VHH binders against o26223. Designs and how they scored, part 304

Target 1, 191 residues: o26223
Amino acid sequence: MKLLWTSQHIKVTVHIDGKVSKMDVLEAIKTRRSIRKYQDREVPEELIDKILDAAMCGPSAVDERPWHFIVVRNREMLEKIPEVHPYGAMVKDAPVAIIVCCDSSLEKIPGFWVQDCSIASQNILLAAHSLGLGAVWTGVYPLEDRVEGIRRLFSIPEHVIPFSVIPLGYPAENPGTRDLFDPDRIHLEKW
Short names: E, the ipSAE of ESMFold2; O, the ipSAE of OpenDDE; V2, 0.75 times the mean of E and O plus 0.25 times the DockQ between their complexes.

## First folded at step 19 (VHH)

Design YC31 (framework vhh_7nfr_2; at its last look DockQ between E and O 0.79; V2 from the best seeds 0.00; counts 0 for: pae E 3.6 > 2)
Fold by OpenDDE, look of step 19:
Structure YC31 (fold): chain B 191 residues (1-191), chain A 124 residues (1-124)
Amino acid sequence: as target 1 above (191 residues)
Amino acid sequence: QVQLQESGGGLVQPGGSLRLSCAASGFTFWEKWMSWVRQAPGEGREWVSGISYSGGWTDYADSVKGRFTIARDNVKNTLYLLMDSLKSDDTAVYYCAKHKYTAFPETFDEFDYWGQGTQVTVSS
């Protein structure tokens, strides 16, 4: 009995202008933008769950899956994040933020956790966009000043490394789409 | 190259006031937390006050709380320390210090750059 992996096409219904539309993966990738303005509207827990599910579906080195996620909804804490992250000003305006962390004790091959957590972070952004939310990747690692700031703020243990802070919310801006294709960055067979 | 240059120190009578300045260069000033640290003759270093990059968070040593005010001008790349109600025990060299982290310091190793200091003398 060949377990037909029914690719549950997560029909991501994006509410554009009140209509739920399905967004395919290429559309999500190409149309995603950093969103730094959010509506005064709560994000349902169901959407966060879907986003986190997506975040954990990325590959990792030797399947080490070193990522942890802190979901922050507390208004006081959201308002504190900008004080330890100079480019995190928009976090205070978001209804929720996800902090992506690495548990170093789960790392199997040194150094690959950065790639693992990057993939997780990008999946968060894509999933959010597909669900009709706006998000932005605010980098924490590798800047030690921010790493330690976030660590202390959230009492993160020493073996866990905060990697990124991603505010999420319904978008209150539309920056449009960009064409970023550059054929000069493509090399055939050799440099 | 990171540079921190303190100024504004001098001789003042007890109960007097001074304003110290620290001119910063060689780094993005507004991205970094800053502190004042002082050292009296024959004494160890004492953390005095700290400020977040935006100025939203400030903290003070108990010895100066209510008398000193830390501030910053991110356009001018300048850190300030307003010192009121000065006491003889405030006599020290005052240093401007750049934070390594976006947090209040737990140890002096959390400062990665220091100024040369400015002398403050409180005497009748």
Scores: ipSAE 0.814, ipTM 0.912, lowest interface PAE 0.6, mean pLDDT 92
Fold by ESMFold2, look of step 19:
Structure YC31 (fold): chain B 191 residues (1-191), chain A 124 residues (1-124)
Amino acid sequence: as target 1 above (191 residues)
Amino acid sequence: QVQLQESGGGLVQPGGSLRLSCAASGFTFWEKWMSWVRQAPGEGREWVSGISYSGGWTDYADSVKGRFTIARDNVKNTLYLLMDSLKSDDTAVYYCAKHKYTAFPETFDEFDYWGQGTQVTVSS
């Protein structure tokens, strides 16, 4: 990584394979789509490291940073996730999945960990997209059956809460972009 | 209302076979894990076998492994237990049970609904 410094402001540059990322953040947000079909191609550990670094850059309530991440590459385990997560069928075909968890012992303000882990999860999706990968957020929390199913499958301790399962890989589909702007959802000054 | 109705029990000789069925209604069957549990006279309940909602993941008590097969039909909303090589100590009332979680149970409190049971008697 090379940091750029200016006399007025500190700027941070993130390198991808020795080059500065060229995707505008607004473009990344608008063009990211849920990807559920993946190429039979491994995702380098280097890219997973970059994605998880991005995940941990999110804000958190009172800087509590309650997140932990389980990186799953084992084929047997990836194939079992759909059996405890009824809407996680695509996970068995992914080269890797990331399980976003909350360690409740790190909470400083009860209940805000959901927002914290949601932010980390969205950062994973955006970072993956910027690196040429596709991903999808499959919800675990707050559905108790899935939370307990995932916890037991991965031997996650009782005080740690699995929040989401995010399969990712090089995309094997292109669902296109969407225009979802709805001005009726915008209220000026009051409801 | 959740309803679980077992059938297929009866009298059978040692070494014989039976197929138990459990008709399910009042819930979305294909989203739930299911188990068979049995209770012999004068004994506590014993978990026999469990199956994931798709049928892709099954497990069995050591006492029945290799002899019993759990299966489900999500179109007919029916759970099955195929029992082969029956022994006299398989004599019990067999219950169909619905899981709370998508996991194999650690305690019987993890079943939220039970059938009325069907009697299996293995005798010479």
Scores: ipSAE 0.303, ipTM 0.700, lowest interface PAE 3.6, mean pLDDT 90
ESMFold2 (binder alone), look of step 19: mean pLDDT 81; pTM 0.822

Design YC32 (framework vhh_7nfr_2; at its last look DockQ between E and O 0.69; V2 from the best seeds 0.00; counts 0 for: pae E 3.7 > 2, grease 24.3 > 24.2)
Fold by ESMFold2, look of step 19:
Structure YC32 (fold): chain B 191 residues (1-191), chain A 124 residues (1-124)
Amino acid sequence: as target 1 above (191 residues)
Amino acid sequence: QVQLQESGGGLVQPGGSLRLSCAASGFTFWEKWMSWVRQAPGEGREWVSGISYSGGWTDYADSVKGRFTIARDNVKNTLYLLMDSLKSDDTAVYYCAKHKYAAFPETFDEFDYWGQGTQVTVSS
């Protein structure tokens, strides 16, 4: 006998032959969508801890692990982010946001911190999705006005580079699944 | 082709009011922070007030707090400075300035474009 669990926004299946069935990794990757509308509902600290643990599991260039994370829950601060990030309007409505940063003093190979922080940012999106949350990556780096705006708003030191702002919360929208596979983007052996 | 044109300056008696305007063109106005900066005769520049993209975040120099109000109209691409309770110490050329960063400035190098300026003279 199968036990079926559904949420009003994201379907989750729990099988009777397994106490809790976690989302398959390929399914998580394929079904994750950018979520910009959130319920008026608190996200527990335990879920944020799991998300940040996942963020730090990513590979990094020469194992440099240059990332730092700022967790923002204060309403006043969340409302100020759109004033320094013009495409971050949804952040004011999120219960929490994560700012992904690079500490350049941890950089061991120049310029690869962008890939490192991108990997951490994507892991945040996937982990949030697997926990029933919605999130979206809003770009900060390399846009100088946003980088400096975020740095000053959060008193981030000059050697630390804010990379992305990721608002997250329980979803209040369901944009559906997309089929984005394009075989013309695949090249065998050479271009 | 960034252009900033101030207007609305003039001669005012102490305790009077004045409204400055700055018409902006050549950039996406609503995507930039803006400030007013003034320079009195024979003195250095003084930051007066700054305003964020939407106008939701403003700040003022201590010398003008409670007397001046910065505002912007993102439809008309215009920055304003509403000046009340004017004092002789407010006599200066007032400049409209475009920020490089989405932040209140720490140095004057953080403005990448300046207007021509408009003279405000408060009589002694």
Scores: ipSAE 0.351, ipTM 0.724, lowest interface PAE 3.7, mean pLDDT 90
Fold by OpenDDE, look of step 19:
Structure YC32 (fold): chain B 191 residues (1-191), chain A 124 residues (1-124)
Amino acid sequence: as target 1 above (191 residues)
Amino acid sequence: QVQLQESGGGLVQPGGSLRLSCAASGFTFWEKWMSWVRQAPGEGREWVSGISYSGGWTDYADSVKGRFTIARDNVKNTLYLLMDSLKSDDTAVYYCAKHKYAAFPETFDEFDYWGQGTQVTVSS
C-alpha cells in the first residue's frame, strides 16, 4: 500500500490579527522557515519570555543546562552585529535578537555544550514560529572570527562562548514550506 | 592556499601620495577583516589601519589618521590603502594582513596571514 502522501498545502494562515495561532509540534517543525525580513513592529516582552522559556526546556548532557541568553533590543547594538557577523545583515532589521551562549563553567561533560546550545537555539526558532514570529539561526560557533567578534562587541567573558545569534520579528516574507523528507537517508538496522 | 600580494609601493617626495593594493586569494575575502601593518628599518611593526569585512568600520593609527584611507573591493578581492600627505617617517615596508577575528587587533598574533610587503620610501 503506497501511502500517497497527498501534499496537503497547509495554508499557514498568517492571522494578521494578534491572535497567537497555536501550532502543534509537528506543524511547527514542518512549516518553520528561516525568516530574514521583518515588519517594523515591536515584539512584546511576553513573547520573548515564552520563547526563552521554551529555549530552556530542551535536554542537556547530565542536565548541565550551560546556556545563557542575551536579549538585544538596543537599536545601536543590533546595527553593530552585522559588522562582526558577515551573515548577520538581517539582524539590523529585526526588532530583537537573542544571542545564545554557553557558560563553560557549567559544562559537566566536555563537548556536549554544542548539542545543548543547538537544542536551545532550535527551540527558540520553533517557539518563535509557533507564536507567529519569524527567526533565523545565524551561526557563530565554531568560527573563531565570529565568536571573538561577538564576544568583544558584547563584552562577553572568556569562559562564556557565544554560540548563535537569532534575530526575531514579525515576518515580512513568506518563503513557503518545503518537503525535506529523503528516504535515502534512512537505514534500517544497519547502514 | 591563502595568498596576499601587496603592490603600489615606491619612491615619493614628502607631501606626495601613493595607493597601495593587496590582492587576496585562497579564502572568502568579504568574510574577513583586513589590516595594513608597516615596519620601518630597525623599528618594530606598527599597525596602520583596519577595516571590517563590509567596510562599514574603519580605524587608523594616530600617526596616519587624517592622511590615510583604508578601503576594500570585495568583488575584486582587493584591499587598498590611500596614502596622502606622506612624510619621511612613513617610510616602511607595508604589509597586508588577514584578521583572525571580526575585531580590530589588540596584538599582532591576531593576524593569521601576511603578505610579502611593498616598500614605501618617502624622501626628498
Scores: ipSAE 0.855, ipTM 0.932, lowest interface PAE 0.5, mean pLDDT 93
ESMFold2 (binder alone), look of step 19: mean pLDDT 83; pTM 0.837

Design YC33 (framework vhh_7nfr_2; at its last look DockQ between E and O 0.80; V2 from the best seeds 0.00; counts 0 for: pae O 11.9 > 2, grease 24.8 > 24.2)
Fold by OpenDDE, look of step 19:
Order: C-alpha cells, then sequence, then structure tokens
Structure YC33 (fold): chain B 191 residues (1-191), chain A 124 residues (1-124)
C-alpha cells in the first residue's frame, strides 16, 4: 500500500488486493457507457484500488509507464473542477474523480504518452464498469485552457501534464447499450 | 469572428455607481473565463476582475475589492461589472477580455480578444 499526499491534501491510495471483475472482459467493453449521473453513495476505497491497479496494467511505449493518478474525494475540489473544465459539470456530483496525468520526465519516446494515458483512462472506465460503477472520460489534453486550469487547481508541476478527468460513482442512470459495429470501417488487406 | 462590445460607461460623481456590460459573440461564451481590464490615460493596463465559467470563481484587484462585482449571464452571452463607490482614480477605459486559459490571468498575454473599451469618468 502506497499513500501519496499532495500539498492540497489529495489522497492517493493503491492496493494490490481486491475482488475479481464482475464481468467478462468482452461484456465490459460492449456494455460500457458514459455515466454522468451518480447516486449519493460513497465508493469504497477497495474499488478505487482495483480500478487504479487496472489503470496501470495497460501497455506503454517501451514500457515507459508515464502515468500518474490524482484521486480526488474532497468535495470542495470536486466542486471546483467544473470551473476549470466546462464539460466537467458532472464531476461535482460524483463522490470521487481520478485525474490521469503524464510525467513527461518518464517519457522515453516523444508523443506516445498520449496513447499510454489513453489506455490507462480506458482501463479505468472498463474496470469501473465491471465493478458496478459508472464513469465518464472528460478530456483535458490537448486543450490548453483545460490543461492549465487543472494544473493550477491541483498545483501540478510543469513537467506533469493533466490528461483526463474521470468522475466515478454508483450509476443513477441507465442509458442502455449500443451496437456500434460498422462493417464499412473494416478494410481487408488494404484500403 | 469573436466580438466583444463594452457599454455602460459614462460620467459619474465620486461615490456614484455604474454598471458595465460586455456583449460577446463569435464563440461559446460559457466555455471561457472573462475579465475586465482598465487603462487610465498615461498609465499602463490594470487587471480589474475575473470570473470563471459559471461565476463560481471570482477575483478582484485590491484597488477595487469590496466595491466592484463581476458577474455574467451565459444565456445572454453578457459579462457585467457592477461598480459602486466610484473614485476619481477609477477613471479609465474599461475593456472586456477573453481568457485563453481556465484560470485567473498572470499576464496580459493570457487574453486573446479584447473589446474596444468603454470610458468611465469619475469627476466632481
Amino acid sequence: as target 1 above (191 residues)
Amino acid sequence: QVQLQESGGGLVQPGGSLRLSCAASGFTFWEKWMSWVRQAPGEGREWVSGISYSGGWTDYADSVKGRFTIARDNVKNTLYLLMDSLKSDDTAVYYCAKHIYSAFPETFDEFDYWGQGTQVTVSS
């Protein structure tokens, strides 16, 4: 167990122990939806630990693993995020949010950190869904106004780039499933 | 095209009040932080006040704190500055400015669009 404290008293806890996913991986992928409404119910730390564990299991370029995670439970901070992220309104209603960041000093190959952090972010969404939580990916990078807003709000150093804000909670909506398969997007051997 | 148009300036006596308006167009207004900046004759620019997307965050220069109130109407795409207890040293051209970043400005380079300004004159 590793506990990290920021100057703003943001707690990051990572545990290795947790329950197995409730869903098959294919089911989780196919049935996942963005959830923007949450119950007035706290998310257990155990679930966050599992989600963060999953977030760190994705591949990265040359195994650079440039990601950092800020776990935000402080109500005041959650309520402030929408003020620096115009499409993050739902964050104020979530019991917890994860901010995915890149430490540029860990990057080994330029530019791949975006893919690395994207994979981490998607794993967060899938893990959350498989555990019975709802989440949504709110993009921060590459929009400079959002990047700078989140940076200042959380006192993120210059070499660290906020990438995404992901609110999490028990879902208070059920948007249903979608069939997004499009054979026209599949090309055989060549375009 | 981004447009910012200030209005509401005028001549007032010391202790008087004014309400400035800035009509915004050409961009999604509620997605941007906004500020008021003023410039007195022969003086440099002075940041006056700033406001976040929904108005949850506001800040003021020390010179106007407690006297001025910044507000916005995101339905009307309008920024406001309520000025009370006006002083002679408040005399300036007041500009509406659009933020580049979602934060209070540290430099004037953090604004990408400015209005033409409205004259405020405080005199007996």
Scores: ipSAE 0.000, ipTM 0.270, lowest interface PAE 11.9, mean pLDDT 89
Fold by ESMFold2, look of step 19:
Structure YC33 (fold): chain B 191 residues (1-191), chain A 124 residues (1-124)
Amino acid sequence: as target 1 above (191 residues)
Amino acid sequence: QVQLQESGGGLVQPGGSLRLSCAASGFTFWEKWMSWVRQAPGEGREWVSGISYSGGWTDYADSVKGRFTIARDNVKNTLYLLMDSLKSDDTAVYYCAKHIYSAFPETFDEFDYWGQGTQVTVSS
């Protein structure tokens, strides 16, 4: 295998001395927090590309991959999302938001798109965190008022279902980590 | 139980002003979009104006633009319509209506609750 990449995307077996540390996957999962305050700093397109690549790496029912993503950077549109989403006030302060949608024409197994888009949404949160960004999942589906509000705001067709709105940016807060492990939620062999 | 109660209607001369109020209860008012709808005697309903739950996004029927202002007070759970430069064809019963969706309506079926109405009469 020859080197096929620039220094930005290293896919080689050669060890590069001095590499900065990568975030361990368990560390990313344990330390990710919902971030609702963002710096006045733009998020480069290349980071969004990496986040969306990660979103699409998730498993899906029968590999149906029903997801579509709307990337919103337009200030006027970001400011309108809180008007159709009562718990989305932080979106107006974000430099960018990603709307995770299901194209129901891609469903192969009815109803599993919710799990599929949930996986994609969580991957967005983890990827953003690993890149030094903060994000929060704001729920749209299954709340009918928000689903229709977002659909009309972004001219989303009837066969496409907005699932979540994820504002993101460089964090302006640090809520710290939590220890949420609860052994009473673990059942061995049966309930 | 959702209740919408309009008040503030009355008799006014052309060019006059009125302020309508709608007291809301039985639902989380600040989470819902609201509209004013009017109906003249013997006529169908006409959507007048709508407002997002925060008040940050409003829209108006062409017939009232520049003369009417919709507003809301989410602390007092009250919707308002300030009506200026009233004309005789503004004569109608004015209803407060609760949206199903967080969007300006495309049909009247997108309102799930209506108030009892308040009469506005503009006559010389």
Scores: ipSAE 0.377, ipTM 0.751, lowest interface PAE 3.3, mean pLDDT 90
ESMFold2 (binder alone), look of step 19: mean pLDDT 83; pTM 0.846

Design YC34 (framework vhh_7nfr_2; at its last look DockQ between E and O 0.87; V2 from the best seeds 0.00; counts 0 for: pae E 3.8 > 2)
Fold by ESMFold2, look of step 19:
Structure YC34 (fold): chain B 191 residues (1-191), chain A 124 residues (1-124)
Amino acid sequence: as target 1 above (191 residues)
Amino acid sequence: QVQLQESGGGLVQPGGSLRLSCAASGFTFWEKWMSWVRQAPGEGREWVSGISYSGGWTDYADSVKGRFTIARDNVKNTLYLLMDSLKSDDTAVYYCAKHRYSAFPETFDEFDYWGQGTQVTVSS
């Protein structure tokens, strides 16, 4: 029944006396936006650790957990990513980027690693948002030129597949919240 | 249809200079890495230089470092090779090549399109 999807109020984190209130998970999902402009401000290693912990909490096909993560802070390397990723210009302006990779030797079911790494990538975006950071998913896989470009730039072994590059930092833009709920996409029992 | 058309070759004296041009069409030029590759008479192919899509990252074969400059104009869809201090070892057919990958090549099968080549002959 389409009437089951009642409108919900959007809850945005409110700053009170300089502290960020704990964000509800549904609010985080609804308010996360792709952020491509970042403050000139370092992201503490502690926050990256929390983000990667969240990334690894995702489910995976038969618990194969095929993911590996490369944390990039080196300015020279961040500046080179746009040279192998034509739509990754914002990466050079980010204080840090996370490269999500699949170690194909960990696959237990062929091909499900794409879903696994997608889940990990989305968890990175949500965790970053909940910590007051902005991020964006820039696609690498399945584009051969980007996959090979990133692989060679970071000396990634041939059995490891770079999946996504996620620059992140304290946001320097606020694109606002969107309401994207569309009841016509919901089908009960049948198409 | 992808087309790469080289020009600017010719006969030059040792120590001279040439500018090679490669007009590109049939693909989104600014999204692709490009290279120059040469082949001397009776020899195998030699990668000369490569350039990232923006021009921000370049590399050169040891044999030409410091003498050759690769450049691109993404508005005119043109790749260039500026050759200075030419010597007899530089005599070759020079080819413009389009990369399959956003990386400096490890093998020649990583070029998916080639131009017709332009002859450079250094007298002496």
Scores: ipSAE 0.333, ipTM 0.722, lowest interface PAE 3.8, mean pLDDT 90
Fold by OpenDDE, look of step 19:
Structure YC34 (fold): chain B 191 residues (1-191), chain A 124 residues (1-124)
Amino acid sequence: as target 1 above (191 residues)
Amino acid sequence: QVQLQESGGGLVQPGGSLRLSCAASGFTFWEKWMSWVRQAPGEGREWVSGISYSGGWTDYADSVKGRFTIARDNVKNTLYLLMDSLKSDDTAVYYCAKHRYSAFPETFDEFDYWGQGTQVTVSS
């Protein structure tokens, strides 16, 4: 299924109390939370497209862009993911999940793909949040048991490494916001 | 240190039943797949049964299907093998094995830890 991605300028609107509001980037970053409970509501394909567009806008080492994305909507497959990911229980309750993968054949500098895929994964989370969805990053790499579990489940080729599983949906929880600023982690000029 | 300790083996008559236990320690038991593997004297290793970390998925060798049941108690960190309708050809040392991957094994190299085994003897 070729997702017809029209490059339309993504106006990020968050539905708060039925009103669509634009969320700025700092607000998105500061207010994002991991969401593990979802409404029984489908996520429109348009939103997934926007999220994936955002996922591909991050920097990568030498612009290698090693990422691939598996969009999973099949209910049976969503229900199977928790069997190979012990911390992926919420995936079965999500209407959709994105599996972020690295194609190692696209890697230009060894090791940077982890950073590249991390950036992509974070962009997915931020974009989802800005669009009024909830998501959570469930780590796959570097744990071999999860990597191989997901690989086999989705018949992922050996040269492609599953990195993260990100369930998405309209949130059915509100964990609130956190202030995570820690001045003790800031060093000026030297350690 | 990872430890797997099997128990519950013994001598039984054909048609009898046994329950094997494997006590696990040194790792987070509930987040790992587990299997039973057996080895008869003079024979190679044979995979017997496997179970996902939640117990949602189980599988069995054809030789034991319908007779054996694998189970686990994640609170007790214990793996079980219920063996019913035992046959003479079930005689073997039974090993508890920890999976390296969250999948049923394709090779024996996919087990990263083994117990010492428990002897099961089925004889009239």
Scores: ipSAE 0.796, ipTM 0.906, lowest interface PAE 0.6, mean pLDDT 92
ESMFold2 (binder alone), look of step 19: mean pLDDT 82; pTM 0.834

Design YC35 (framework vhh_7nfr_2; at its last look DockQ between E and O 0.67; V2 from the best seeds 0.00; counts 0 for: pae E 3.8 > 2)
Fold by ESMFold2, look of step 19:
Structure YC35 (fold): chain B 191 residues (1-191), chain A 124 residues (1-124)
Amino acid sequence: as target 1 above (191 residues)
Amino acid sequence: QVQLQESGGGLVQPGGSLRLSCAASGFTFWERWMSWVRQAPGEGREWVSGISYSGGWTDYADSVKGRFTIARDNVKNTLYLLMDSLKSDDTAVYYCAKHKYSAFPETFDEFDYWGQGTQVTVSS
């Protein structure tokens, strides 16, 4: 139906703290910090939708787009993640977490799914930041103990590989920016 | 090298109590799930109880629920099994087992290291 196509073109405007968010992409990249403390404040579903839309805009090897995302808001589940992910303690304090997964049945080039899911994960961090949220990437893959723990906790099938857990929320800390540019890491023409 | 050393077994009368300990070394204890598994003479192995790395998530076999308590001390790198209201059916060698995964086990292949065991005998 034509009505279904018209609904696909609805423009959604999001206000953050009463203002439209305008952030230069280089500013977002330079000012994004890992945020591990969150306000006791709900993250609207509309912001999660925008973040996941951004995640799926990333390039992937031969356009394989192997990613899947689990959105976790249930308090009991958020509290269990740290019990299967020893470095995910802050997840219990987050209002929401996103689990980035690879569906290996979508893989077209072996092993490139790691790069693909890394790109999606970084896009989640940048998009969250641009929307006034803080997030942190907590590593799951390639550590099999936490990969299997997350898989069983969320009933993830064997052909799907949990890659990262990204808690996010309105930040309750401000670690500031860093100057990390190092010219010694740049090599012209050869090593 | 991973080492698991059980202690605290012995002979106890029905209705009695016993505390098993397992000293762990050679790995980062607080980052791993642990279990107790037992084997009675002439029987197969039976999973008894498991505990998450922090102790926030525990589970028990139905045969011991309400009578046994699993605990851990991540400072001393020690796993415990507090056994109350012991029955003759609890007679077994009790093993400390390190999980391969951060999950309650589905098979015994999911334990990558085992202790030597400590004998518990419940008899008048």
Scores: ipSAE 0.330, ipTM 0.728, lowest interface PAE 3.8, mean pLDDT 90
Fold by OpenDDE, look of step 19:
Structure YC35 (fold): chain B 191 residues (1-191), chain A 124 residues (1-124)
Amino acid sequence: as target 1 above (191 residues)
Amino acid sequence: QVQLQESGGGLVQPGGSLRLSCAASGFTFWERWMSWVRQAPGEGREWVSGISYSGGWTDYADSVKGRFTIARDNVKNTLYLLMDSLKSDDTAVYYCAKHKYSAFPETFDEFDYWGQGTQVTVSS
């Protein structure tokens, strides 16, 4: 029985009217796209708070919660980020960016902080999308050139590791949805 | 393999001008900050100038500020140093250097690759 996955085109009706359309978690995951173009519109602090709340709800190794977040709204600083992140050009066009960092002093088990901060970063993306915002994950760690660039730019202490830079804003593009399901990547019981 | 090859050095009179070039290969050039460093005979290394990967940020040593201009062509994978109003004290081997970090260097250890250098001699 070939399960005919009818690609129901979930019309993400971007309600222009500022009504935060609630989407379920699967919809958020499946319809999320990297957004690199933003409207000239400020993101309310309330939305950032919700996003950060979501960012802190992910699991972490032994509940270490090593993450810190730098919220950047300063226009000058946003414009400087592309100079230290070669793939961060869109940051200068965003009204806000979140820098996800790890405080190594909070790490309980070595190495798991990468997973912890990844979960936090993904939650930021999903939350943003669910709230009608666009975002993109720009990787910082583990590339030393970017890590140190961001560190120096924001005067981040040595024990704190910048992990990702995530610009956010109301989307000015609609890249559409993708079907990324690949049954060849699924193995039953054994490889 | 990362390669940096300097060219454009030579003998010039005081007040003259030179244009140095550094051809880069073996890495994604536009993703990296670059610098020029020089070493005069019997002296230590001196940082001369640095440039961000996009060219948006540049900086210069006080000794060359207002006389030298650093530039880059990311399509050609080439770093440049325009040297005007050359002085005898500018005589040195000039090296192209790749940054480890997306920042101006604090120490010479923040360069991971160097060219072979090109000789610049300023003499009357």
Scores: ipSAE 0.865, ipTM 0.936, lowest interface PAE 0.5, mean pLDDT 93
ESMFold2 (binder alone), look of step 19: mean pLDDT 81; pTM 0.821

